# Designs tried in a protein design chat: VHH binders against c1cz84. Part 1

No score or structure here was measured in a lab: all are predicted.

Target 1, 256 residues: c1cz84
Amino acid sequence: PTALAAAKARMRELAASYGAGLPGRDTHSLMHGLDGITLTFMPMGQRDGAYDPEHHVILINSQVRPERQRFTLAHEISHALLLGDDDLLSDLHDEYEGDRLEQVIETLCNVGAAALLMPAELIDDLLTRFGPTGRALAELARRADVSATSALYALAERTAPPVIYAVCALSRQEDEGEGGGAKELTVRASSASAGVKYSLSAGTPVPDDHPAALALDTRLPLAQDSYVPFRSGRRMPAYVDAFPERQRVLVSFALP
Positions, changes and structure headers below are counted from each chain's first letter, unless a header gives other numbers; Kabat numbers aren't used for antibody chains.
ipSAE, averaged over its two directions, is called F for ESMFold2-Fast, E for ESMFold2 and O for OpenDDE. V2 adds 0.75 times the mean of E and O to 0.25 times the DockQ between the complexes of E and O.
[cut] marks letters that were taken out.

## First folded at step 1 (VHH; framework vhh_7sr4_2)

Design a9
Fold by ESMFold2-Fast, scan of step 1:
Structure a9 (fold): chain B 256 residues (1-256), chain A 118 residues (1-118)
Amino acid sequence: as target 1 above (256 residues)
Amino acid sequence: EVKLVESGGGLVQPGGSLRLSCAASGSIFSINAMGWYRQTPGKQRDLVADITSGGSTKYGDSVKGRFTISRDNTKNTVYLQMNSLKPEDTAVYYCAAYDLKSTYFDYWGQGTQVTVSS
């Protein structure tokens, strides 16, 4: 265990404790545990949000998507929780300094946000029910009301077997009705479980004959022995579980 | 969104030097912290070195004074200069990146083998 791993574990504990007292995870419910703090939405340019402890205000950028606003709110709540934990804050100042300290704090607040919106018990329940599959990923994103990308990182972190998760989508999403071109399926995001030494890069093309492409084309889930389509062209054997959802497919690659 | 490509691994004799490179693509490089980790069979990945977008560095205890991490924002690349290599430095070296929306260690390269032997 590293100092960063210990800090992340403590941040997850703070988020879990805060979340246990809430009636839900919608915007109103998320604020329920914070007395004396005002939530305000306003244009903030390139910033997603901010926590101002001096004025007891959480600011959220009004010009970003609702799902991103809610994740940002959870992130700013995590700043408030971290600032309230004297032991954690002291440990961070002992271990880190300068830009590194600032980066670690931001990382911890993202960890807290994910833990608050996607509690460990929810992830573990879905993994027990569906296994480390594209369907578990789809259910996590739906139930937690988060992006598939946010869900896949959280799911990968709690997956014990060696698995690579990926979100794949067609290149022509905006003008899908416009004809004349071939479909191009690419990896949009990917994350692997803790023991996996391989990665699947964003932008990697998925061959038309791959189970992920077939599942998207038929709009039916497909699970079978196949391969991980690395960008290098390498094809590593894997059990592939592909779950299509609208214009994307959520995929797990279970490694031997 | 993120692609990391490592290069520069290989075989060296004890006391030799190697320079690892990790080329990042997309918009991740300018705001991400970048790092090098290593793994030997049967063990967890250990931090070798990392560097923030502002240039702040941290090193693993076993490599302090021998290895230097740096970044070149014009080439979108992070480097690990490894000097005074020892047999115990033999491992697969991984490039990693983390951003404002991801947990630490979210993005990994595929790894590059470094072998230090006589």
Scores: ipSAE 0.000, ipTM 0.136, lowest interface PAE 13.5, mean pLDDT 82

Design c6
Fold by ESMFold2-Fast, scan of step 1:
Structure c6 (fold): chain B 256 residues (1-256), chain A 118 residues (1-118)
Amino acid sequence: as target 1 above (256 residues)
Amino acid sequence: EVKLVESGGGLVQPGGSLRLSCAASGSIFSINAMGWYRQTPGKQRDLVADITSGGSTKYGDSVKGRFTISRDNTKNTVYLQMNSLKPEDTAVYYCAAELYDSWGYDYWGQGTQVTVSS
C-alpha cells in the first residue's frame, strides 16, 4: 500500500528481529544487542534523548520520568536500527524530503519503540489469558512498563472482537480564590479495535453512576452490562469491564 | 505549576533509618499521586514508592517491607520512612507529583542525597 505503511511494517520487523536476541526489556537488556554503543544519562533540558552515530553514544535525559526514559531509549535504539537499513533509508529518501523526511523518521522510531517494548507475542498472550478487558490493558502496561496510553493503542491494534478501550481519570477543577472545585471523571485516552470506527474523545465526562466510576470509587474491578457514554449523551449498549489502578480506571466496552 | 521541596537526606550507616519529606505547593488540587524515585549516577530512575490522593500505595520490589510511604494532607507533605538501610540504597532520591490531567509524573523536586556507608 502506501510508502509510510510499508516503512512502518519494516520498522516493526527490525524491532522484532532486534528484540528476539535480547534477554529482556529492561534498560541493560535493551542495550545488549548494540555493540560498541555507550548509554549515558544526563540533564538535557527540553530534549528526551539523542543518538550520535559518529561517537557511538545514546544520551537520555536524566530529568524526565523513568517510563519516558525507557521509551526514549527504545526510540533511540530504533534510530540506530533504521540507520542500519539501507533499503528502508533509500525508500524514505525516494518519497520524502527535508523537514517531512525528518518527521517521518521520528514517527518510525516511535513505531519501533512501541514494537520493541510491546511485542506482538506479549499482547496476544495477554488477550488469550484475560480477554479484551480493562485488566488486559492494566497487565500490558505493567508487564511492558509503559504508560497506559501507549499500551492502549498497541492493545487495540491486536484486538479482534469489536471493543473500545479507554483510560479514565479524575480531574480537579481549579477555582482560583473560591476554595476549590469538584472532581470529575473524564476520558483521557481511547482507541477502538480494527472492526470499530468509534472511540471516546479525550475530555468526555463519565457519569457518577457508570461502572467505571463505581470501580474507581471502590477500587475494585467491576464488569457488567451498561453503556458507552458518548459526549453527545447517546448511550450505546456495551458489556463494560472496568479495572481500577491508582486514581485511574482502565475500561473496555465490548460491543454487540 | 507544582513545586516540590525535599528534605531529610544524609549519611547513615548500614542498618540505620532515615525519614525523607517532600512538601508540595502551587496547584496542589491537580495532584493525583505523589511518589519517591531514586537514581544513581549514569543509571535510569527507579520507583521507590508512591501514594495516591485516596491513600493507595505502591512499592518497588527492592524496598517492599523496609520502606513506608505516608501522607499528611493538612501539610501537603509526603514522607518516606526508610528502615534497615543497605549500601545498595545509596542514591539521589526525588519526589515526584502526578497530575490528574497527565500520565506519569509531571513535576520533580530538586533531589536529596542518601548515602549508606560506614
Scores: ipSAE 0.000, ipTM 0.151, lowest interface PAE 14.1, mean pLDDT 82

Design e4
Fold by ESMFold2-Fast, scan of step 1:
Structure e4 (fold): chain B 256 residues (1-256), chain A 119 residues (1-119)
Amino acid sequence: as target 1 above (256 residues)
Amino acid sequence: EVKLVESGGGLVQPGGSLRLSCAASGSIFSINAMGWYRQTPGKQRDLVADITSGGSTKYGDSVKGRFTISRDNTKNTVYLQMNSLKPEDTAVYYCAAYRGLDWSEYDYWGQGTQVTVSS
């Protein structure tokens, strides 16, 4: 594996070990394994949070949305876990330097945050119950209390069959250049299972007659043979599972 | 950021052959697949053929057995060999490149090259 792949694997191990000792994944439960570290909510302007290892404090911005606060807490806890692992720190300093080192550390802390909030056991259970479907994506986001986008990446990574996942939503009108027409359904985020070399670009339009658009319009789940609507106009055959939820539709494309 | 430069289009008589070329430059290491698509006026673009970085190919039903896609990794170039051309093959042919990431796909397109099959 690459150095980055090895570091990510180690970060997931640290998160899993930490998580195994916790009574849950709510804010209070997440702090349970950090003796001597104080959690404080305060206004922080543009910052989401910070971990201060010298003073043993985790700060979370009180003025950002609750979903973001919890992910930020898991991210800052991951900083603390990473800093406590001498072997991982040594490997990172041997391989990276400067801005690249900082980027890798931030990436690893996001990997740790996702692993803490969406344990492998939870994802595997949902895949067993619902298969690689839009419903599994919806259930993961709901049960883990994370954004659909965060759930999407985590679910795709653990999906074994060739699948592309997508979160699609209606486009908002711009202040300028209003066209006077109906809002367009577009892809907001997409990720593919291991071995699949494609996912959908953000902004890719979804045709009105596509199962994803029909599911959103009817507010009913829809699963049928159809296609992946690539921006190129290419229509790759796929079994489409579309699960509408609020103002979005969560979609899986099972590939042949 | 990928730039695609197409060549090889033109006018040919029915039963003739053409070879289209598409050279990629820029962030080529991010390209997972390249392909050819065609569009006739008033219709959507149709897949002609694509090829992955590993060499796996797919063809549109109307061109199977007549067209062959290949790649030269040393030149970052994809070729479409078009044999036994028919008037129905008349279209603008577009080269496309796909950059797969964990959560997104980037589609890059050439300018298009006209292929006309006529007496």
Scores: ipSAE 0.000, ipTM 0.121, lowest interface PAE 16.5, mean pLDDT 81

Design f6
Fold by ESMFold2-Fast, scan of step 1:
Structure f6 (fold): chain B 256 residues (1-256), chain A 119 residues (1-119)
Amino acid sequence: as target 1 above (256 residues)
Amino acid sequence: EVKLVESGGGLVQPGGSLRLSCAASGSIFSINAMGWYRQTPGKQRDLVADIDSGGSTKYGDSVKGRFTISRDNTKNTVYLQMNSLKPEDTAVYYCARWDEYSGDYFDYWGQGTQVTVSS
């Protein structure tokens, strides 16, 4: 394996070990494994957070949304975990220097944060229960208390069959000169399992007669043979599973 | 602060080729994935191609087989090789970096570089 792949695997192990000892994944519970470190929320402008090992403080920007605050906390905790692993630090310093070293450390802390908030066991349990479906995506986001987008990337990474996942929501079209706007269903985020070479771009329109649009309109889950609605207008056959939730629909496209 | 600097755009005839480059510097979070988007006036940005830190690539349906994305990890630079260009490829091309692991899907954008396919 590459040095980066080995470091990511080690970071996931550190996150899993830390998480196993916690009573939960809310902000208070996440701090339970860190003795002598204080958590402070404060305005931080453009920064999401920081870990200061010298003063034993984790700072989280008070002016960003709660989902981001909790992910940022998990990211800063991952910095503390990484700094405590002498072998990992030694391996990273042997392979990387300067800006590249800092970029790799930040990547590893994002990997740790995702693993802490969405353990592999949770994702695998949901895939076993619901399959690679829009419902599995909804349950992961709910149980882990993360954004649908964050859950989508984590779910795709552990999905073995060829699947494209998407979060779709209504957007407002503004037509100058006529007055007023129309709502259009578009892709907000998408990610595919490892073997899939295609992606859905943000802003891709979803036709009104597509299962995803019908599920949103009826507020009822819908699963049937249909297609992937690529921006180019090409149609790839797929088994579509669409799960509506609030003002959005969570979709999986299972490819042949 | 993340800064993305694009280069390589220009005017090219149908059937021609161009190579775009994007150099990334600074970061709040590390680079998880890099990609190219394009935008025509009055339309939303569309994903052209992306590449993760390990070299795995994904393409938009309209460009697959004609465009190739690659990266140089030592230079923190992403390239887009565009072959068999069509008038429909005319757009401003943006380099983007995003954090796939966060609770938010963050996009950091370059200034854009114009590609015009015409004769």
Scores: ipSAE 0.000, ipTM 0.232, lowest interface PAE 12.5, mean pLDDT 81

